# VHH binders against Isopentenyl phosphate kinase (IPK), part 1

Every score and structure here is a prediction.

Target 1, 332 residues: Isopentenyl phosphate kinase (IPK), of Arabidopsis thaliana (Mouse-ear cress) (q8h1f7)
Amino acid sequence: MELNISESRSRSIRCIVKLGGAAITCKNELEKIHDENLEVVACQLRQAMLEGSAPSKVIGMDWSKRPGSSEISCDVDDIGDQKSSEFSKFVVVHGAGSFGHFQASRSGVHKGGLEKPIVKAGFVATRISVTNLNLEIVRALAREGIPTIGMSPFSCGWSTSKRDVASADLATVAKTIDSGFVPVLHGDAVLDNILGCTILSGDVIIRHLADHLKPEYVVFLTDVLGVYDRPPSPSEPDAVLLKEIAVGEDGSWKVVNPLLEHTDKKVDYSVAAHDTTGGMETKISEAAMIAKLGVDVYIVKAATTHSQRALNGDLRDSVPEDWLGTIIRFSK
Positions, changes and structure headers below are counted from each chain's first letter, unless a header gives other numbers; antibody chains aren't numbered by Kabat.
F, E and O stand for the ipSAE by ESMFold2-Fast, ESMFold2 and OpenDDE, each averaged over both directions (binder to target, target to binder). V2 = 0.75 x the mean of E and O + 0.25 x the DockQ between their complexes.
[cut] marks letters that were taken out.
The coordinates of atoms that the task and the answers printed are left out; those that the model quotes come from them. Centres of patches stay.

## First folded at step 1 (VHH)

Design c1 (framework vhh_8cml_1)
Fold by ESMFold2-Fast, scan of step 1:
Structure c1 (fold): chain B 332 residues (1-332), chain A 123 residues (1-123)
Amino acid sequence: as target 1 above (332 residues)
Amino acid sequence: EVQLVESGGGLVQPGGSLRLSCAASGRTFSDYAMGWFRQAPGQEREFVALISWSGGSTDYSDSAKGRFTISRDNAKNTVYLQMNSLKPEDTGVYFCAADYRPLYSGSYEYDYWGQGTQVTVSS
């Protein structure tokens, strides 16, 4: 008998997606969510998770879609004739943006020293800020009918040793996914075995999750189209978007589209004043480390047609002619 | 407290175009997500297109993708559906629907509905 249920494939995680802090928060306002971008991101995530199902086919099966209820449905006692929505397995990680990074940078939390009153105060303030953001992201995704569960790293077994991940409760993440939920993690202040405390970035979280969960692909949603050969600005009008990057077994990388002279030159990016984790260079390095595992990485601007293509996994088969984003893949 | 009135329907040849309009009155239009639905003879109502309260996100049925475009003008309290490359299968009564942004919506569970406008694609 060759007819079987594809149980082995039903256990795979399809995508780990990062909601970049700059894409989901307002650039010029302290602790302000970019509501319009977040709404679009939530819609695109739901579309990707439903494996191409039309909205009209799943409405009435989605536990969160109930007219006359509060923003989040609390009572589902009329669900008797409803069918469950089917979702691809996703994990969401978001950055801090204007939440947390300013307070962490100013107080020196990244450097450690919990015995210092300023560091302890900064740790608490940072965690209040990023957990507030996490709750709002969870709420926004849940409003779109995505069964999200917030999982703050400090409270979920994550710790570091000299800034490297020392522990993480991945069993609870896996159980959450297997129960039909979408975990939402975030950059956080965590305890460190050597420094006392530090900042754990969303980029480091994603690399750790990808290494252990082996998703089919990873998406970084940003506020720029992708990776450039230098930071794009009006003063750098000839900055070139790097559309495809090939990664070797050791995590080294080379630009393959566009075909540029001496494409083996390493790009270098400035660290933002509020970014204590290494900025764009760290994101490139983390993406390359993921790609060397055989996992495609897509870096794209949030709330665009290109981010929808990336989230859908459309880039796994071929690169569209009108592509504006960065694809990072393993090559032998 | 929101009233919706559709217009722009009519008879059109296959391959032609029509632009539907939905004028809203009553409450602040910009608080509502707006959708277009259609009902063919002997069929149930089906989703066609959706636009968020801000205009920042849109969604389309598979049959509408690439052919139809939904847009809104919050200053005029109007939502539009531009329909191109019309097919006989597009024939039906087209309904405008409104859903308040803090509430969840379904294909038949919108807060307010218009009376509908007939679209007929025939030679």
Scores: ipSAE 0.000, ipTM 0.096, lowest interface PAE 22.4, mean pLDDT 75

Design c10 (framework vhh_8cml_1)
Fold by ESMFold2-Fast, scan of step 1:
Structure c10 (fold): chain B 332 residues (1-332), chain A 123 residues (1-123)
Amino acid sequence: as target 1 above (332 residues)
Amino acid sequence: EVQLVESGGGLVQPGGSLRLSCAASGFTLDYYAMGWFRQAPGQEREFVALISSSGGSTDYSDSAKGRFTISRDNAKNTVYLQMNSLKPEDTGVYFCAAEWSPYYRTSGLYDYWGQGTQVTVSS
């Protein structure tokens, strides 16, 4: 009775993590990866996946033991007798960052109109860019010994209807997890049955995955500490980090730490011209939808002690005094 | 569940040597720069030595330079402080501390601290 014919036989998913595009790419340079952050993120993910394991289970798959190799390869001499521990089940989703934004914005892919030659060309260019990024992310995680499988949404059954998810091949995602792999999805250009095409953001992908896979928690790795009460910038040095946000049954949200003068406050975020997926408002909205399911959401700066705590699931019951990040929870 | 535990402290005569160890549990030291600090009775905590996450870079206080050597064994999740030519003024509680170093630089803001181990240098 614990088994259901319509349900995956895998263990519950522990975490769905987003690698924010701004955290893993260089915003100011077209199609450039932020190598130092990505390497640290890969190391943190490895540790989180092995957290709570016995010391004998530390080894895992370790393709990083191929020094000087520019490629991940299956070599019996390097891997053959290496014992692997079972990982805590994770799903990785990454943003497009500098790889997708300019192509999509210039061509109008996010608005639809696939019959227009410029939009069709932009769709192709956007997908080449984001699939190249996906391959590099998969490679970086695999070098840390994580058994990653890239799963590109357009080619894996994902489509939209007026920008809402209309289809997704979650059965293949579940089979990939059940086979001991870590799926890596990404923001993509997809077909839309009303608009013709649109951009499917990583944030929308995560919400859809959370609805169906029911992770214990969700982590958003970003290039800022968390959600602020106003956009953080050199001209706004007094921006306040929102450490805890409570979400109600209706999806409304309130800041509970720090204690603000107004008990219900919304972040005013400006959307850049090349940002076709939305700004902080979209991220809060997606996080709130996930929190309504009873799933904690953590928004933290990548490659910090706070992101390691979040990835480990250490924030589920308590908030440390030295916490620098944003926790979004369902309120009672 | 994150903890740093110091060991190896004790009583030693002037001119003697001690090796302190700092074992980490609940996290890996591979991503952390590690520091040793000490506090003598009636004084503020002072810096002694630092080692980068890779072990490729070390730094020492003027009082420790030439006498103390910091090292690490990431496979054993442990950091060491080899103290030679010990002097009475080296007496104090020795603490290890860990700082996340994602950019291979330290900010001097340490995320985790041990409880300390007593070192006494006297005849």
Scores: ipSAE 0.000, ipTM 0.109, lowest interface PAE 20.8, mean pLDDT 76

Design c11 (framework vhh_8cml_1)
Fold by ESMFold2-Fast, scan of step 1:
Structure c11 (fold): chain B 332 residues (1-332), chain A 120 residues (1-120)
Amino acid sequence: as target 1 above (332 residues)
Amino acid sequence: EVQLVESGGGLVQPGGSLRLSCAASGFTLDYYAMGWFRQAPGQEREFVALISSSGGSTDYSDSAKGRFTISRDNAKNTVYLQMNSLKPEDTGVYFCAAVRYTYEGWTDYWGQGTQVTVSS
């Protein structure tokens, strides 16, 4: 092949990271970005991408020499002949959060029926909302010196059939990475060969990307510490955080930390609109499909010391005693 | 506005039965898993039972298994908890929860609770 992956890529793709919609947008507020969390996430991503290149407090590409500036500098006096830092290869996927969810849910885009005026209007409204969020995420990461390129799935050849990925332009994603950029994809409204249209979730996107690109590890940044045995809330202090899950060759999974007597007892306390098995089990099953490829999966709360460890790849060889997150990996 | 309203609580003697109902308004339960949780005086809130959005999967705490049955009627936007062979230890405020994992993460709604008292 003209690419010849083994010869052209001395470095593998390091990480595919999902920015959970709830982690980057304000809960219960329409189309409002969680600016403080997003700034911390951008900073942590920059640090992770530059891991091993220099000592702590590593500063990579700085497109702005004016601290606090909202604009990326293209002034020759600010950049000049500045040498670009090499970044570990990352792909970013973000959820829709409060951007698009209400329009998609209310109009029925997730159920299809593009011939219905309300669904067609909802499709357009959903795409305007999620592409606006994508632009803001791209801008926030770029302001931290990360060379981000927004890649909206609808416009990049992604489509579904009965909600499963039917097509995707992964060649352009690979070319973007090879050119030294960080692609930023997102949950989107897409055409569906059977339903007419549906919602393509960030979780479906990240599994498809992981299956094709086979990163060293995958990180899900969420607004909770990890996966629990029941919904976590301030009123549920006995909800148990599932810290480590082992996945077998057949895709079966078992909680290994904490060791639970009823680990095989299935909990199904939340369901996405497109789930066939239930919310928590669906999240674990999706992660297990990635882990089966030999790719570690980390589900962790955004903007914490645990998310920094996960993004750095520090969990690949050992788990710290104070770990608060969910690790899903293949067990032989 | 989205709301969950519990009903059916009350005073019952040991060995008795109660049926709790949870009615949703302002949203549809079609895509939500439904759970029942309880909180006894001086204790933390604990899981009791859950049912998937389709009704095809259920789960129960060890204390509820074999005695309680969770069910749902999506057309009526309501979930139920049938409680049999009640014990004094079942006393507490029972809360209904609607939980959904979506492409943006976890979404949940909680009711205000209904009191169940088991005493002679």
Scores: ipSAE 0.000, ipTM 0.161, lowest interface PAE 14.6, mean pLDDT 75

Design c12 (framework vhh_8cml_1)
Fold by ESMFold2-Fast, scan of step 1:
Structure c12 (fold): chain B 332 residues (1-332), chain A 120 residues (1-120)
Amino acid sequence: as target 1 above (332 residues)
Amino acid sequence: EVQLVESGGGLVQPGGSLRLSCAASGFTLDYYAMGWFRQAPGQEREFVALISSSGGSTDYSDSAKGRFTISRDNAKNTVYLQMNSLKPEDTGVYFCAKDEGYWLSYHDYWGQGTQVTVSS
């Protein structure tokens, strides 16, 4: 049955997905979109959002099927007799990547001091950069047929106190979802009640959204397969991918895949324990705060078969034998 | 506080040499690949060089190959870029950056940069 998207009867959110900045921007070029990855990510998101619906039952938003078109249009040729498709309720949050973080760091926006001319200039420059990225991400997803609405945190009531979220207009986010749209938020420069200003990261946004919207699962699309026992690098071929992690009531976590081999050889995780920057243990701890809400967290490389599985929610019931990614969930 | 501080830039004649340093504080370099990037006036930031966490492998842009050498001293928590046979096209602000390898979406672990000017 064809339903009008605006007539959605459920407030249940299926997924909050983070588009990692390094996965959607070029690492070695300032303010450059990774077009090939973003195209695949947009395609995978659309497929996940159309769960249970035939792709041919679309109204006016499938520009991927328009040969040679680089523009979004809405006319009788786009709509015709096509029927509305029901999209699963998703929220997208993207990182800044090569957009904005340089300007913010150089000017000291993340440290505060908005009364300083350099910090105020950096705040403005950071916001111009990240809002430009947001528009391009919204545009790319819309070209794929996703009904995206860009929502910049500074302009949508988000503020912090000592970098913790102090306010956020979640009512507008919820109304946007209830109206059949996919909101797209992003890491932003925001006002801070103590510091004057700071950077509100996509990770902090996602944690806050998960706490209030309670999605079925959260997906982090990254440029690496998942979380390793030590940072992966060209010189570290023995870095072990942590495929499954269980989180307890107290927020403690343990790796359940891979298992320690008692008779053969134990995996040594001591190298990661020396990371003082909040490496592997801090990334897991942050994800564990979401998992304690009863929300599965999947960390996976963008534009792979594993990211499609994660986005589809295929990991909610079972873990495939060939899984290459990190699953973090609450264990009772 | 995590911080990267670049130094060693300056004004040099074509054909000259400079050695840039990137001092890390608030974290240890032992587990991270480190890179150098540059931004010329009116141009986008571009990749220059990368070094693995152990120093066992390196990568360079085509313009840097044969002229620049990236190195690291993990005990001193410092990364270096030795620049030889400098050209006017090498003029720009040079930045040090950490490759996290985990949740790469937004970084504030870029240095402020050091200015390199190559002019006669």
Scores: ipSAE 0.000, ipTM 0.181, lowest interface PAE 13.6, mean pLDDT 75

Design c2 (framework vhh_8cml_1)
Fold by ESMFold2-Fast, scan of step 1:
Structure c2 (fold): chain B 332 residues (1-332), chain A 124 residues (1-124)
Amino acid sequence: as target 1 above (332 residues)
Amino acid sequence: EVQLVESGGGLVQPGGSLRLSCAASGRTFSDYAMGWFRQAPGQEREFVALISWSGGSTDYSDSAKGRFTISRDNAKNTVYLQMNSLKPEDTGVYFCAAEYDLWSGYYEDEYDYWGQGTQVTVSS
C-alpha cells in the first residue's frame, strides 16, 4: 500500500534536521544535556520554520507550558498578525549522545539476541534512557515556540532486518506534519527480524526519511564546522574544510570548493557511493547517497551563523564568501 | 576493512608513564571514532577513553581523568593514549577500538573493530 505523502503535492517537506548527540549533550557528563547549545539550536530552528527574521519571537508563546501549571503570561487568544504564519514542514531527529549509558551496548542490544534475559533488560533500559532524552528535546523545542511531537521509533512501527530498516510508519509521520506539528524522532532500540533486536541510529532514520519524503534539504548539526580533508588538530594545522562537494548521477562525488589541484590525498575525493560496504560507510558517502536523490545535504556546526544559514535553506541559490560548513549536492 | 594494532605496553614502576599507540590500516580511519578499553586479570573489559573522528571531543573514565590523555594523528592513521602517574590498578591488557557511528562510546559492544591488545603491567 502506498503512503499518502505522494498523493499531495502540498505535503512537500522543507527540511529533515539531525541534532547530533555531541551537539546536544555534554561530552564529559553522563546523561547531561548541553542546555546552552540546545537553547540556541531551538531558537535557530524556530526562525527557520517561520520564514522570516524577527528581533523577537513571532508568537511569543512557550508551547511547553500547561494550563494551570504556571502563571498566565501568554495570551493564547491573541488574534493579531502573529497567528497568520504557519510553520514550515520540518522533521527533527536527534542522536543519543551520553544518554546511551543504560548498559545498552554492555547487554548486547546493538548485536541482538533478544531471547537472552540480559539483552531484553538492556533493551528496556536503553528505551527508558532515549525516551527521557526525547522528552527533554521536545520540551526544549516547545519552550521556544515549536509545536513538537515526540515519535519514538519502536512504538511508531519502525523495525529492522540485519540492522537495515524493514518497516516504518511513515504515514503517521506525514499526518503529524500535515496537521501542523514537528515530529521529533531519535535513535532507538528496535526489533530486528534476523538479530531479534538492534539499535536504530539517527543517521539510518534520516536516510530512510529522505529517501521516502524527499525533503528540499537535510541538515546535520554537529560539534565541528564540517568535513575536512584531514581532521583539524594542532598536529594537522593545514587541514582544509571541504566547503562544497558535487554528487553525480552514479553517486560518485568530487570536491568543488575549494578547487583541489591534487587528488592524491589520504581522503578519497572522488568515490562512487555504491562502493560503500558495511561499517565502512563514511559521512561523505552517506550524505552522497542522500544528495543523489536530488536532496541537498548540509553538515555544519550547531549554534553558529552557518547553522542558521543551513537551516534557512539559504545555501540553495549561492554559497556566501564567508561560508564555513560542508555542502553536498547533486551536480546539474 | 579497518584493522587495528596496539603497541607501547610494558612493565613500569608505580608513578611511571607509558604512551600506547594504535596504528590503523584502512582508507577511512579519519571517519572513525576511537576508544581505549582495558581488561585487568580476572575482571571484565572496561572503558578508559574515547576520541571523536575530528579529535574535537574526548571523554575519560573517572579513574583515567587527570592522568591519561587520548589523542589522534589522522595523517599517520594512529590514536594514542598517554598514561601518567600509573598505579598498580592500571595493570591490564589495553585494547583500541574503532566505530563510525557510536551510541554513547562507553561500552565495548558499540565498537565493531578491535585490536589484539597490548599488556601494561604496573609493578615493582
Scores: ipSAE 0.000, ipTM 0.226, lowest interface PAE 12.9, mean pLDDT 75

Design c3 (framework vhh_8cml_1)
Fold by ESMFold2-Fast, scan of step 1:
Structure c3 (fold): chain B 332 residues (1-332), chain A 124 residues (1-124)
Amino acid sequence: as target 1 above (332 residues)
Amino acid sequence: EVQLVESGGGLVQPGGSLRLSCAASGRTFSDYAMGWFRQAPGQEREFVALISWSGGSTDYSDSAKGRFTISRDNAKNTVYLQMNSLKPEDTGVYFCAARTYYSGTWKPSEYDYWGQGTQVTVSS
């Protein structure tokens, strides 16, 4: 039987996951990775990719001899002789967090103007910072036995026009997945056809990937439990976690969990005149665009019981009573 | 903190079945991934099975796969290990263990809380 190229495209990608910058970097320290949290995230990702069938022995894939690295402790021949674990098809995208933000902000890269020496310098400095973070994320995931390949957007055909994606080499992303690897993309500085340059966020990357690759679900790993009706703080202790949101065929959305006894009409935010919640309506609208594709979206705090449930895809059929996160899905 | 108490151990003949239970005290049981380990005399503790805090994901050692089933009841703060087709090699003290993370966790040093153990003896 002759293989049809269209049949390889019918293979489902299971998950596109965002490692939120605030979840993987230290907020209070410039360009510092949250090592303990990242290690937990890597472990949870590996478990989700192997669907709970992980072998008793983990073989790390970072074999670098850099200072501070241990030598490989396992027999190299044992690695070659072992049956490869089958990993579910995942794509990882991470935010910049404390990496690159200072360089980009100080130089005005987001505003464009590559003819300005300060903007061109800031573009270079931003990319050095975010590619360093990407390499460290790739190493952390590889150390936990995930076959990660770093794919830096600027160098992989990504560009924008008025900040919207104008080009992206998705064929290479698909080939990387089909070869048994996990691509790791990141928020980056990119060329823009109108502005000259801009910042391409991880959220924009994920929306573009979801639209073209159509994963079974998308997970956003954050440093908060999910989306609230107002920003949670000590002064806002009554902020309500929006646990489940239904998206209609017209792109409108409604909160279906928690109970809306006193707020039913006001919690249909698609008809609200103004967003009073610090971008909550915008975040839900972005997620709703993905949900309309038939792709479930889960927004959840990294390194928790809830993030493992989301990464496993356990939320598709039912929502646990103790669920603390936000589910956004298409309602038929 | 969580306290773990195992039960259901005993003497069983080869090919027999046994169901172990682990009862946890405290309201935080549902926050922990739960594992079973075993230890034969003179040997190190060996991983047997693991279940996520929701019960949605499980993992097994090669020796347990297809013979043992781990499950949990969060309403009863209990984790179970159903053991079928028991062999003499399954003899040992079985320990219930708890940790906050699910994956990569077959190393005893990665578990935060341990029960006292229950003896399983498979003998003709």
Scores: ipSAE 0.000, ipTM 0.120, lowest interface PAE 18.4, mean pLDDT 78

Design c4 (framework vhh_8cml_1)
Fold by ESMFold2-Fast, scan of step 1:
Structure c4 (fold): chain B 332 residues (1-332), chain A 122 residues (1-122)
Amino acid sequence: as target 1 above (332 residues)
Amino acid sequence: EVQLVESGGGLVQPGGSLRLSCAASGFTFSSYAMGWFRQAPGQEREFVALITSSGGYTDYSDSAKGRFTISRDNAKNTVYLQMNSLKPEDTGVYFCAAKYGLYSDWRSYDYWGQGTQVTVSS
């Protein structure tokens, strides 16, 4: 299958950021956006993109309407006199959260079989749900003055073969970035060359983008502070936040803060659909695949001081004493 | 440490009822969505029912809708599946599963039980 697919190395990118589905949607309610978190995330993204670029009176690009309006528009009085600010080059990818998981799971889209009416219906329902979420995220970011362009993977050349990425139109992503826009991709239902169809997660999209675009760092915005040695809870008060992890060339990793003695583990590149032991190791392995590229990975809770630090790239030089998040870096 | 233990399976005649239970330990049960899946001999695993972490929303496969009810007791760290009007095609191993929102890849649930056998036959 060829549809203007080009895989090319684009220009330098500062950050690829994932808006975790659980961080931007309400986990306990179907298809409900977590508006408070999304507004804070949008503000933090704009701040990170503009950081260090301008003296106090530089007029930035602002796509938002006057207070009391819910619509984005090209209002000459509000926008026409503004000078374009240069934004740091960012790519946004968001998860489906409560918007896609239900329909996809129920219909068996991830297993394939588009010839089955239930799978085809689930594919369509899943895509309607996740594209609606994408539009709302694009809208929220645009309201903060970020020039976002939604790029749905199914419609932008992404396909898989046995769930591995087989194609992606990275040339259009690169052109969008070079034109001064921020692409917003998302977890999606896609065609699969062997299964017929499957689910392409935001995490897989980010790994593929990082491998080809080589950002300075990657940020995962989640609904927890970071990666723990076990799921955190009042019932598990001894759960330890893993603040720093070092990854070697061979894919092995070690926790370096806090100082914990554990065996070096090779990164498992297999994608297990129902790994009964898959928790901390699977999460670290996915991040470690990116870190092996020489790209720092930060896993942080959305809408916190720690997420702002991560988005700003402040963690590349030094780690604050009050740091609450997970940093995963390549160790030479 | 983390465990999901199913119980309540067994042999029942067509038209009968069974109540499955899944006892969870080693994680914050009240923060996880819970699902029931089943696998019949020679078939792939299929979705049966789900319930959100608060219990505020439930959903069912078309074959289970109107006959099965999923519920949870967060104080007891237990999820239930009440199965009524059982049919021979409901025969299979029933699994409970838990999902936490750390990564939005829906293809992998965080924890799975060992399964409990349900046989509907005369």
Scores: ipSAE 0.000, ipTM 0.117, lowest interface PAE 18.3, mean pLDDT 76

Design c5 (from c4 with K99D Y100L G101T L102Y Y103W S104G D105S W106S R107Y S108R Y109F; framework vhh_8cml_1)
Fold by ESMFold2-Fast, scan of step 1:
Structure c5 (fold): chain B 332 residues (1-332), chain A 122 residues (1-122)
Amino acid sequence: as target 1 above (332 residues)
Amino acid sequence: EVQLVESGGGLVQPGGSLRLSCAASGFTFSSYAMGWFRQAPGQEREFVALITSSGGYTDYSDSAKGRFTISRDNAKNTVYLQMNSLKPEDTGVYFCAADLTYWGSSYRFDYWGQGTQVTVSS
């Protein structure tokens, strides 16, 4: 077993945040970043990492506010006497969106078969695409003064067995955090000991990191407000946003806000999501597993007032009356 | 398209037992949650029991706990409700229902069979 659990020291971190692929890329454009959303997300992350009270500038790493500069600068003559700023411990994971998705789906990488030329070519193409996206995300966050380090899972010890994590270099992630940096991981193509290869999603990465690092909370930044009782669409106007979900000691869960539309009030609760199917996978299954650890999970639309509240950790003790998002937490 | 056909209802004395069956067609049975509901004359339908697609989880109304058992056979596209220690208040039309939603966060039973009558009387 290649898991680094017994070798890793406990690292207290504040938040693991997922930048959903659909929230940071343009859905109808091949390999195009949603620049406007990414800029807002970067600003909100900086604010959250500075405990919600962002100073007018971050001395020593304020590339975004330096007069006349549009580039990251390491000019020793300008920086030598400046103070460093402390940041709350965060880990960032991003999805592939319009980058990796187009490459992986066409080649069948998610199904395995690395001996097939089309799958091997798709593996390489997928990795080129998602590592390019990772570099751009790292660059955007760094421009806001966040000391980001890109960490590609394939190259950092991550592998799977039947799509479940079999190995991950968590020691390097912990060392990076302890050194004052923000790791940025991403959904990637990885080797699988049974299938040969598969796609390691950002959701799976976050679950694994949360289980081992035990953050105070986890945030999923998405392109929808949160989890609905059915897929929201123009043809399904009765879809209801699930604002709060409670997870029990036995892993069961139920919706506590609001009461769902149904023929009987008793059928608005459910089991742990991994015990159900419905023709599609849902992020709720990963969220429930994390919540059972005592870690709050917030699923929220990126670049909104609700995402800022979630990133700040403002939802831990109280829920705003105007809340539009999904909170999943452990309840005894 | 979706069809649910209940059977096994009947007249039984208090303390007796009945086994209800529901044959499903028109959808991939093994992928969806199934439930049983009942309706007494002049009342709204009430929840009785549910079972997840794999059978890994079951849940019951307070009145059914300890007396009723829901089960399923995915190879036969059939869900069952074993009812023991029946009481007069269990009288009603029992409906098989399917939850065909694609979100795993709650259950919504919008597809129904025609029902089977259960009468518990002396």
Scores: ipSAE 0.000, ipTM 0.125, lowest interface PAE 16.9, mean pLDDT 75

